# Ledger of designs, part 1: VHH binders against Formamidopyrimidine-DNA glycosylase (mutM)

Every score and structure here is a prediction.

Target 1, 288 residues: Formamidopyrimidine-DNA glycosylase (mutM), of Thermomicrobium roseum (b9l1z5)
Amino acid sequence: PELPEVETIRRTLAPVLIGALVIGALRGEHPEDILLDPWPVFARRVRRHRIVALERRGKYLAARFEDGDRLVIHLGMTGELRLSHPATAPGKHCHLALVLRSLRPLPPSLVDQRQRFLLRYLDIRRFGRIALLDQAGWETFTARLGPEPLDPTLDPRALWSRLRERRTAIKAALLDQALLAGIGNIYADEALFQARLHPARRCQTLSLDEVERLLVALRTVLSAAIENAGTTIRDYRDGQGRAGSFQSRLQVYGKPAGTPCPRCGTGLARIRIAGRSSVFCPRCQPLH
Structure headers, positions and changes below count from the first letter of each chain, unless a header shows other numbers; Kabat numbers aren't used for antibody chains.
F, E and O are the ipSAE of ESMFold2-Fast, ESMFold2 and OpenDDE, as the mean of both directions, binder to target and target to binder. V2 is 0.75 times the mean of E and O plus 0.25 times the DockQ between their complexes.
Where letters were taken out, [cut] stands.
The coordinates of atoms that the task and the answers printed are left out; those that the model quotes come from them. Centres of patches stay.

## First folded at step 1 (VHH)

Design a01 (framework vhh_8cml_1)
Fold by ESMFold2-Fast, scan of step 1:
Structure a01 (fold): chain B 288 residues (1-288), chain A 122 residues (1-122)
Amino acid sequence: as target 1 above (288 residues)
Amino acid sequence: EVQLVESGGGLVQPGGSLRLSCAASGFTFSDYAMGWFRQAPGQEREFVALISGSGDSTDYSDSAKGRFTISRDNAKNTVYLQMNSLKPEDTGVYFCAADSEYYGSWDEYDYWGQGTQVTVSS
């Protein structure tokens, strides 16, 4: 999951999680692989907290409790959050579950007679991370992340100034979460295509106009992906288990070399940048 | 051609120390986060430590916190893992890996070394 997928998970979980009390936690397979705290510490600290907000920062989901503590979740590549009735079997690769109690009516398919339900975390590769942070820890954590690309106050000139200090390829810079939070391989390729920028352009060679165009492209692509509930190539599902539909709107990402460009018909090219496959149109996105 | 070459592994007694090195070539080293992973016999590969391309940010597994230190020298295209207070549980093949992301998706790491054996035994 990139920013649109995490935002979709946030939106689909919010109506169920906001206002709920965390009654307890259940350990599953190897919680130590994804938790930053030892299990007994995590289980004790998370209990008896009411969720007052669901927030996103970049690719991170954060449940904010009424005391200011946050449960911060990064899904990695294969992490998944599932709402389930307490009677539901945990399933393969479930690493932990929160036991929650709703203070408002929820469907009987989700809650037992005591208004309890589960939020399960599943992760086949165990690259996701979950941490319970206090306010100071949250501030320290978020200080490492760049600004939100969808923040309307984000100044193209400030971004241009930071990019001028980098000799790296623009695609590599977009993947750097310290520059901008939430962009991964899918939306980097799509935004660069929309902006008519070659992925290997050195950051320091970009003009202010090109950076402004890139920021507009990022906002357009990310907003459209959110409106379409994210991109499902293989495994992504929202908080209710539903696939996204933005994959039908992808212009270049994941396309084989030689596929006709949807804009000009020129065969798409494929190169590796920062170890990742990058797909672009050599005519629409010239290097010079 | 991309190459990651680990060195510094070996046999050490519990409580001992080892310093692993990973020499990188064939890519722009400072553009990549560098990580250390390990794999014990019959077990899955697990995360140990990560350092950003600039070297300004680091992250560690719970088992590594307080005992291991990751660092890098971008002028030498090398990442290091200083391992102190070694335990038998630290035994495994240690791999260095390069990834374009520091925080964010734990996508399949882009480049991997062949690994270096670390054995902690009395």
Scores: ipSAE 0.000, ipTM 0.124, lowest interface PAE 17.9, mean pLDDT 84

Design a02 (framework vhh_8cml_1)
Fold by ESMFold2-Fast, scan of step 1:
Structure a02 (fold): chain B 288 residues (1-288), chain A 124 residues (1-124)
Amino acid sequence: as target 1 above (288 residues)
Amino acid sequence: EVQLVESGGGLVQPGGSLRLSCAASGRTFSSYAMGWFRQAPGQEREFVALISWSGGSTDYSDSAKGRFTISRDNAKNTVYLQMNSLKPEDTGVYFCAAEGYDFWSGEYPEYDYWGQGTQVTVSS
């Protein structure tokens, strides 16, 4: 999941999780591959906490507890959060679950007679991570992340000035969470196509106008993806277990080389940048 | 920031065994999931096996399950692939890959570091 998927999960889980008490945690298949803390430390620290907010920073989901501690979740590529009635079987690739009690009435399909339900963490590839951070740790952690691309106060001139410091390809810079938080391989390719910028353009060669166009493209693509509940290629589901629909609107991401460009008909090209496949139109997105 | 060097490939008869090694250099090797991939001539690179950063979980392709075993030694910065009951269709260049993850820096977890590969040939 990238920013739109994590934001959709936040929105769909918030009505259920906000106000709930964490009363325990259950071990699944491989919690040690997901948790930054040893299991006994994790299980003890999450217990007896009420969730007061569900936040997102970049690709990270954070449940904030009354005392300011955060349960911070990175879903990696295949991570899924699933609300579940306690009587249901965990299914494959479930690595841990939180046992929660709702202080508000929730549907009988989700809660038992004591208003208890589970938030399960599933992850086929186990690239996700879960950490418990106190307030100071959260502030230190988030200080390392770049600004939110959807923040209306983000100034194109400020972004342009930061890009002038970089010799790297623009796509590599967009994947750097210290520059802008929340952009991954899908939305980097889509935004660069929308902005008519070659993914290998060196950051310092971009004009202010090109950076402004890129920021507009990022905001347009990310907002559209959120409104369409994110992109489901194979694994992504929202907090209610539903697939997103933005995959039908993808212009270039994941397309084979030679696929006709949806804008001009030229065969799309594929190159590797920062260890990731990049798809672009060589006519619409020319390189100097 | 990991460099990978594969070794242990060679020519074997069907039914034979080989043990591949992947030596890694660079700090944080123990924070990376490590995998093996292979590529036959004229084919796309395909997944073979994966081991988590802790060594606590492994995944295998359907063709490798029951015949291959992936393991790691974080003290030696090395990943192994023990291949048993080899078949002609196992022939290919075998690549070691590290999938980078750093929770604190926000690095993209799908950044791959790849070795140059080691040739495995299974024929009579």
Scores: ipSAE 0.014, ipTM 0.352, lowest interface PAE 7.2, mean pLDDT 86

Design a03 (framework vhh_8cml_1)
Fold by ESMFold2-Fast, scan of step 1:
Structure a03 (fold): chain B 288 residues (1-288), chain A 125 residues (1-125)
Amino acid sequence: as target 1 above (288 residues)
Amino acid sequence: EVQLVESGGGLVQPGGSLRLSCAASGFTFDDYAMGWFRQAPGQEREFVALISSSGSYTDYSDSAKGRFTISRDNAKNTVYLQMNSLKPEDTGVYFCAATTPLYDESEWYEGFDYWGQGTQVTVSS
């Protein structure tokens, strides 16, 4: 999941999680690959915390507790958060679950007679991570992340100044979470296509006008993806278990080389940048 | 001070084998996933292999699957890459890297907080 997927998960989980009390945790298959703390420490620390807010920073979801501690979740490539009735079988690739109690009535399909429900963490590849951070730890962690691309106060001039210092390809820079938080492979390709910028353009060669177009393109694509509940290629689901619909609106991401460009009909090209496949139109996004 | 020190690189002929080692110090090794990356001349850094903090999960690039094996020894603070059936295309500088507990897959070259200086692998006649 990238920014739009994590934001959609935040929005869909918030009505259920905000106000709920964590009353326990259940061990699954491989919690040691996901958790920062040893299992007994994690299970003890999360108990008796009430969730007061559900926040996102880049690709990270954070449940904020009454005492200021945050449960910070990164889903990696295949991580999924699933609301579940306690009677539901654990299933494969579930590494942990939080046991929660709602103090407000929730649907009987989700809660037992004591208003208890589960938030399960599933992850086939186990690239996700979960950590419990205090306020200072959260501030230290988020300080390493770049600004939110959807922040309306983000100045194109400030972004341009930072890009002038880089010799790397623009797509590689967009994947750097210290430059801008939340952009991954899908939305980097889509935004570069929207902005008419070749993914291999060196950052320092971009004009201010080109950076302004890129920021507008990022905001347009990310906002549209959020409105369409994110992109489901294989595994992404929102907090209610529903697939996103933005995949039907993708212009270039994941397309085979030679696929006609939706804008001009030229065959799309594919190159590797930062170990990732990058798809672009060589006519719409010229290097020269 | 955090240090990652690679060793085991060298010159080998096609079809040969090498075992790379990476000695880690200055951080709690058991809490970090470890990865190997490589960089060929004129190219950007490429992912090769990953091993979880406990060693229970491994992942490989398509080019490495079936030929390379990543492993770790937490008692020695060391991660290894056993490379078999080497090809000229495997030539490059191989880097050891340690990832923060909050790893981001989209930051293949930046999601790893600590990096070694690399060891040269050359596959040539």
Scores: ipSAE 0.000, ipTM 0.257, lowest interface PAE 12.4, mean pLDDT 86

Design a04 (framework vhh_8cml_1)
Fold by ESMFold2-Fast, scan of step 1:
Structure a04 (fold): chain B 288 residues (1-288), chain A 122 residues (1-122)
Amino acid sequence: as target 1 above (288 residues)
Amino acid sequence: EVQLVESGGGLVQPGGSLRLSCAASGSTFSEYTMGWFRQAPGQEREFVALITWSGDSTDYSDSAKGRFTISRDNAKNTVYLQMNSLKPEDTGVYFCAKDLGSYWEADEYDYWGQGTQVTVSS
């Protein structure tokens, strides 16, 4: 999950999680692979906390508690958060669950007679991470992340100025969470196609106009993906267990070399940048 | 139907030891946490110790740390509380409880035993 997937999860979980009290935690298959704290420390620290907000920074989901502590979640490639009635079986690859109590009535399909429900964490590859951070830790952590690409106050000139300092390919820079938070392999390829920029263009060779086009393209693609509940290739699901639908609107990502460009019909090309496969149109996205 | 039965309570001298057992019968979910609580006369139930279903994680009240050990035998559906270095302040009715979460609030637990009396006096 990239920015649109994490934002969709935030939106689908918020109506249920905001105002709920964390009353416990359940150990699943491999919580030690996911949690930064030892299980007994995590279980003790997380309980008795009311969730007052559900936030996102880049690819990170954060549940903020009344005392300012945050439960910070990175889903990796295959992480899933699932709301469940306590009587339901956890299923395969469930590594932990939070036990929550709603302080307002929720549907009987989700809650028991004491208004308790589960937020389960499932992760087949176990690349996700979950940590409890206090206010100071959260501020230190978020200071390392670049600005949100969807922030309307983000200045293209400021982004252009930072790109002048980089010798690397623009796609590699977009994957750097310190430059802009939340962009991964899917939306880097899609935004570069929308912006008509070759993924191997050196950052310092981009004009201000090209950086302006890129920022507009990022906002357009990311917003459209959020409106379509994200991209499901295989594993991504929202907080209700539903697949996204943006995969039907992908223009270049994951396409085989030689696939006709949806814009001009030229065969798409594939190259590797920063260890990742990159798909682009050599006509629409020229290097020179 | 779920039923919990405590045993092993009794009268013991200060500094002595007791081993409490709680036998569970009926259907259990794989996610059940087992807990021990105690109640002195005229007071609310207070948390003593808990152990998760797998037995991999345990938690203790500050008064129990270093003196008490919680364990479980899932083949026998039994949880144990080994109590060492007992003090008069440990006197009370000890309750076994099971529920879905790993928490300290007694009112969050749905299934309780009848309790077993522990008295520490010289």
Scores: ipSAE 0.000, ipTM 0.245, lowest interface PAE 13.9, mean pLDDT 84

Design a05 (framework vhh_8cml_1)
Fold by ESMFold2-Fast, scan of step 1:
Structure a05 (fold): chain B 288 residues (1-288), chain A 125 residues (1-125)
Amino acid sequence: as target 1 above (288 residues)
Amino acid sequence: EVQLVESGGGLVQPGGSLRLSCAASGFTLDYYAMGWFRQAPGQEREFVALISSSGGSTDYSDSAKGRFTISRDNAKNTVYLQMNSLKPEDTGVYFCAAGPYFSSTDEWYGEYDYWGQGTQVTVSS
């Protein structure tokens, strides 16, 4: 999951999670790969917290508790959060579950007679992470993240100024969460295509107009992806277990070399940047 | 002092093997996903391999898949990269990196909590 997927999960989980009390945690298959704390420490610390807000920062989901603590979740590549009735079988790749109690009535399909339900964490590849941070820890953690690309007050000139300090390819810079939070491989490729910028363009060579165009492209692509409940290629599901639909609108990401560009018909090209495959149109996105 | 120290680099012929080690001092690796990166002359630093904090999950770049194996020994506070079927294009300085705590493979090209100084791998005849 990238920013649109995490934002969709936040939106779908918020009506159920806000106001709920964490009454326990259930150990699953491999919690040690996911949790920052050892299991006994995590299970003790997470109990007796009421969720007052569900927040996102970049690719991180954060449940904020009454006391200012946050349960911070990164889904990695294959992480999934799933609401379930306590009687539902856990299924494969479930590494932990929070046991929650709702103070408001929820559907009987979700809650038992004590208004208890589970938030399960599933992760096939186990690169997600979960940590319970206090307010100071949250502030320290978020200080290393760049601004939100969807923040309307984000100044293109300030972003341009920071890019002038970098010799790296623009795609590599977009993957850097300290520059802008929430962009991964899918939306970097899609935004660069929309902005008509070659992924290997050196950051220092971008004009202010090109950076303005890139920021508009990022906002357009990310907003459209949120509107379409994110991108599901294999594993992503929203908080209700539903697939996103933005994958049908992908222009370049994941396309084989030689696929006709949807804009001009030229065969799409593939190169490696930051150790990952990058797909672009050599005509629409010239290096120079 | 907190640091990561790589070792095991050297000169090897095409088709040969090398085993890199990354030892942590001043902190424990138990809570960090660990990655290997490389940088060839005149190129950007690129992702090679990633291993979860317990060692139960791994990920590899397209070029490393099937040839390289990442592993870890948390009791020794060390991460390894076994490189087989080496090619001239594998030549570069290899770096290990710890974290960030909250990481996915998509985030590995960016800010990391700790980096080693690198070890040179040269593949030539």
Scores: ipSAE 0.006, ipTM 0.442, lowest interface PAE 9.2, mean pLDDT 86

Design a06 (framework vhh_8cml_1)
Fold by ESMFold2-Fast, scan of step 1:
Structure a06 (fold): chain B 288 residues (1-288), chain A 124 residues (1-124)
Amino acid sequence: as target 1 above (288 residues)
Amino acid sequence: EVQLVESGGGLVQPGGSLRLSCAASGFTFSNYAMGWFRQAPGQEREFVALISGSGEYTDYSDSAKGRFTISRDNAKNTVYLQMNSLKPEDTGVYFCARVEDSGYFLEPHAFDYWGQGTQVTVSS
């Protein structure tokens, strides 16, 4: 998942998770693949924490506990969070589950007689990660992340100044979470198409006007994706966006070379930047 | 202290193979995912492959998939990259990296320790 998918997960989980008490944790076969803490340390620290907020920073979901600790989750490419009744059998790809108790009545399909339910973490490829950070650890971690692209106070001139210091391709810079938090391959390609910028343009050659267009394009694409990404708490998907209503609105991402550009009809081109496939229109997004 | 030492690079003809090794020390090796990156002259550092701490999960860049295999031996504190069907565009310095305690990968800043690199040259 990228920023829009993580924001959608945050919004759909918040009504159920906020106010719930963590009463335990269940492990899978190799919790060390997902979890940064040793299992006994994690299980001990997470127990008896009440969730007071569900936050997002870039591609990270964070459940903030009453004492200021945060359970920080990166879903990788195939990570899923599912709410389930405690009687539900563990899935093949379940790497951990939190046992929670609701302080308010929830549907009987979700909770047992003691208002207990599970938040399960499933990850087929095991690329996701989970960490329990205290307030100082959270601040240290988030200090490495760039600003939120949807932050209205983000100044195009400040972004332009930072890009002037880079010799790299603009798409590679957009994938750098220290520049802007939350952008991955899907939304980098889509925003560059919207901004009419070639993905291989060197950052230092971009004008202030081009950077302003890029920031507007990023905000437009990310906002539209949030509005159109899934409708239910059980609609969890990989970072490819294969499920959800925004898939039909993708203009260039994942399209084969030669597919007609939806804007001008020219065959879309495919190149590799930073080891990743990039799709663009050579007419709408000229190199110079 | 954390140390990562790459070896196994060299000169090879197109279609050849090389096996890179990365010896790790100074941390509990099996608790960390490990990755390989490469950098050609004048180019950005790009992701090549990733392996989970247990070795059960691997991920590859599009250019590496089907040709390269990442593996690890936790008893020897070593991660490997087996490179087959090498092409001139695979030329570059290959870096071993440890995933940092941030919970994300595939970006250079998501890796907290890097080796010095080992040169791979593919030419006829």
Scores: ipSAE 0.020, ipTM 0.415, lowest interface PAE 7.7, mean pLDDT 83

Design a07 (framework vhh_8cml_1)
Fold by ESMFold2-Fast, scan of step 1:
Structure a07 (fold): chain B 288 residues (1-288), chain A 123 residues (1-123)
Amino acid sequence: as target 1 above (288 residues)
Amino acid sequence: EVQLVESGGGLVQPGGSLRLSCAASGRTFSDYVMGWFRQAPGQEREFVALISRSGDNTDYSDSAKGRFTISRDNAKNTVYLQMNSLKPEDTGVYFCAAQPDYLWGDSNEYDYWGQGTQVTVSS
């Protein structure tokens, strides 16, 4: 998941998780691949915490507890968070579950007679990560991340200034979470198409106007993706287990070379940048 | 804290094979997702392959899929990249990288890098 998928998960989980008490944790298949702490340490530390907020920084979801500790979750490529009734089977690739008790009435389909439900973590590739951080650890962690692209106070001139220091391709820079938090392969390609910028343009050659256009394009694409509950190609689901619908609105990402450009009809081109496939229109997104 | 040293690079003909090794110092090697990246002449550093902490799961760039295999031996603190069916386009300096526990991302989010080992594929 990228920023829109994580934001959708945050929004769909918040009404259920905010105010809930973590009363325990259940071990699944391979929690050691996911957890920062050893299982016994994690299970002890996480219990007896009330969730007061559900936050996002870039691609990271964070449940903030009353004491200021955060449960920080990165879903990697295939991670999924699933709300479940305690009587339901975990299914394949479930590595852990939090046992929660709701302070508010929730549907009988989700909670047992003791108002308990599960938040399950599933991850087929196991590249996700879950860490329980105190306030100092959270501050250290977030200091590594760039600003939020959807932050309305983000100054395009400040972004332009940082890009001028880089000799790399603009797509490679957009994938750098220290520059801007939350952008991955899908939304980098889509935003560059929207901004009419070639993915291989060297960052230092971008004008201020081009950077302003790129930031507008990023905000437009990311906001539209959130509105459509994110992009589901294979594995992404929201907090309720539902697929997103933005995949039907993708203009260039994942398209085969030679597919007609939806804007001008020219055959789309495919190149590699930073080890990732990049799809673009050579007419709408010229290099020179 | 981890230090990485790559080895196994060299000159090979198109269609040939090479096996790269990356030796890590430290007692927490198994806590890191490990990756291989490369930098071709005149190009940016690019992702090649990733392996999970246990070694059970892997991911590859599109150019590496079906030709390269990443593996690790946590008892020996070593990660490997077996490269088969090598092409001239695979020429570059190959870097081993270790990802911190609570971070996941591409090249710029890796905290620990080796010095690199040169791979040249030509006639």
Scores: ipSAE 0.103, ipTM 0.535, lowest interface PAE 5.6, mean pLDDT 86

Design a08 (framework vhh_8cml_1)
Fold by ESMFold2-Fast, scan of step 1:
Structure a08 (fold): chain B 288 residues (1-288), chain A 125 residues (1-125)
Amino acid sequence: as target 1 above (288 residues)
Amino acid sequence: EVQLVESGGGLVQPGGSLRLSCAASGFTFSSYDMGWFRQAPGQEREFVALISWSGSSTDYSDSAKGRFTISRDNAKNTVYLQMNSLKPEDTGVYFCATDEYSGYEWLTSDAYQYWGQGTQVTVSS
């Protein structure tokens, strides 16, 4: 999950999680692979906290508690958060679950007679990470992240100035969470196609007009993905267990080399940048 | 309806061992924490051991730690308590218990909604 998927999860979980009390935590398979805290520390610290907000920074979901502590979740590639009735059997690859109690009536399909339900964390490949951060830790953590690409106050000239400092490929820069928070392999490829920019263009060679075009493309693609509840290729589901629909709107991401470009018919090309597969149109996205 | 049936109790000499079983039915066993409690003659029910729904997390009372081992078999809907180095002080009726997540409020017998009828353990020379 990238920014649109995490934002969709935030939006779908918020009506259920905000105001709920964490009454416990359950270990599942391999919690040590995803938890930054030892299990006994995590279980004690998370218990007896009321969730007052559900926030996102880049690809990170954060449940904020009344005392300012945050449960920070990175889903990695295959992480999923699933709401479950307490009587529901645990699925494979569930690494932990929070036991929560709602202070207001929720549907009987989700809660027991005492308004209790589970938030399960599932992750087949175990690349996700979960940590409890206090307010100071959260501020230190978020200071390392770049601005939100959807922030309307983000100035193209400020972004252009930061890119002038880099000799790396523009796609590699977009994957750097210190430059802009929340962009991954899917939306980097899609935004670069929309902006008509070759993924291997060196950051310092981009003009201000090209950076303005890129920021517009990022905002357009990310907003459209959120409106379509994100992209489901295989594993992503929202907080209600529903698939996203943006995959039908993908122009280049994941397409085989030689696939006709949807804009000009030229065969799409594939190259590797920063260890990632990149798909682009060599006609629409020229290197020079 | 939730049913819990304990077995494996009996008379044993000090230093001996017993393995208790609790067969569960009427609920999704693999989604519930399971606990063992005991009640000695003339005393309140006290916590002995707890196991999480997956079997990966366990807790023990101070008196049980190092001597008893709790385990579960989710395919058989059964929880076990292996009791070693038994002492006369371990004499009592042993109950398995569960609840709709009251187990996460841990170590309090009042928190548990569902109880078995118990199995008698007597440690005497």
Scores: ipSAE 0.000, ipTM 0.128, lowest interface PAE 15.6, mean pLDDT 83

Design a09 (framework vhh_8cml_1)
Fold by ESMFold2-Fast, scan of step 1:
Structure a09 (fold): chain B 288 residues (1-288), chain A 124 residues (1-124)
Amino acid sequence: as target 1 above (288 residues)
Amino acid sequence: EVQLVESGGGLVQPGGSLRLSCAASGLTFEDYAMGWFRQAPGQEREFVALISGSGTSTDYSDSAKGRFTISRDNAKNTVYLQMNSLKPEDTGVYFCAASYEGTFYLDSGDYDYWGQGTQVTVSS
């Protein structure tokens, strides 16, 4: 998942998780591959914590507890969070589950007679990670991440100043989580197409106006993706990791070379940047 | 600029061995977990092996376990995949990938960086 997918998961889970008490944890197949702490330490540390906020920082989901500790989740490539009734079988590739109790009435399809439900973590490849961080640890961790692209206080001039120091391609810079948090291969390609910027443009050659155009494009694409993914992921309690409806609105990402540009009809081109496949329109996104 | 460059692929007979290398530049290598993936014609890209930034933790696919060994040399910014007892089913393009680990070994979704791949063909 990239920023829009993680934000959609946050929005979908927030009404259920905020205010819930973590009363336990259930061991699954390979929790040691996901957790920073050994299982007994994790299970003890996570108990008796009330969730007061569900936050996102870049591609990381964080449940903040009333004492300031955070459960930080990165889904990797194949990680999935699934709300489940306690009577439901765990299914394959489930590595752990939190046992939660809601203080508010929730649907009988989700909760038992004591208002208990599960948040399951599934991950076929086991590249996701889950860690419990205290407030100081969270601050140290997030200090390595760049600002949020959707933050309205993010100044295009400040971003332009940072890009002036870089010789690398703009797409490579967008993938750098220390520059801007949450952008991956899909939304880098889509935003660059929206901004009419060639993915191989060297960062130091971008004008302030081009950087402002790029930030507007990032905000437009990311916001549209969140809006479209929200409807599909609101059904996530059913345990389906469906792709958001934004897949039907992708303009260049993943398209074969020669596919007509949706804007001008010119054949789309494919190149590799920082080891990643990049799709763009050579007419709409000229290299200077 | 971050770059991952694979080498060491080639044609080998069943039962043979190959050592793949991936040279990384433009990043603080020890902060990144390094992985190997492969893709055979007509198939999805699949996980092969992973090594933590410190080199103390490794993981393998079921098909690779016992036959392949992942290792790294942080002084040379290079990750290796030693492949033994190769089978025709191991044929494919092998990709090197890097993901930031940070202070508690968290990876970025859809891996931060990928190499261009190196071809491995196992046939007589």
Scores: ipSAE 0.000, ipTM 0.188, lowest interface PAE 14.6, mean pLDDT 83

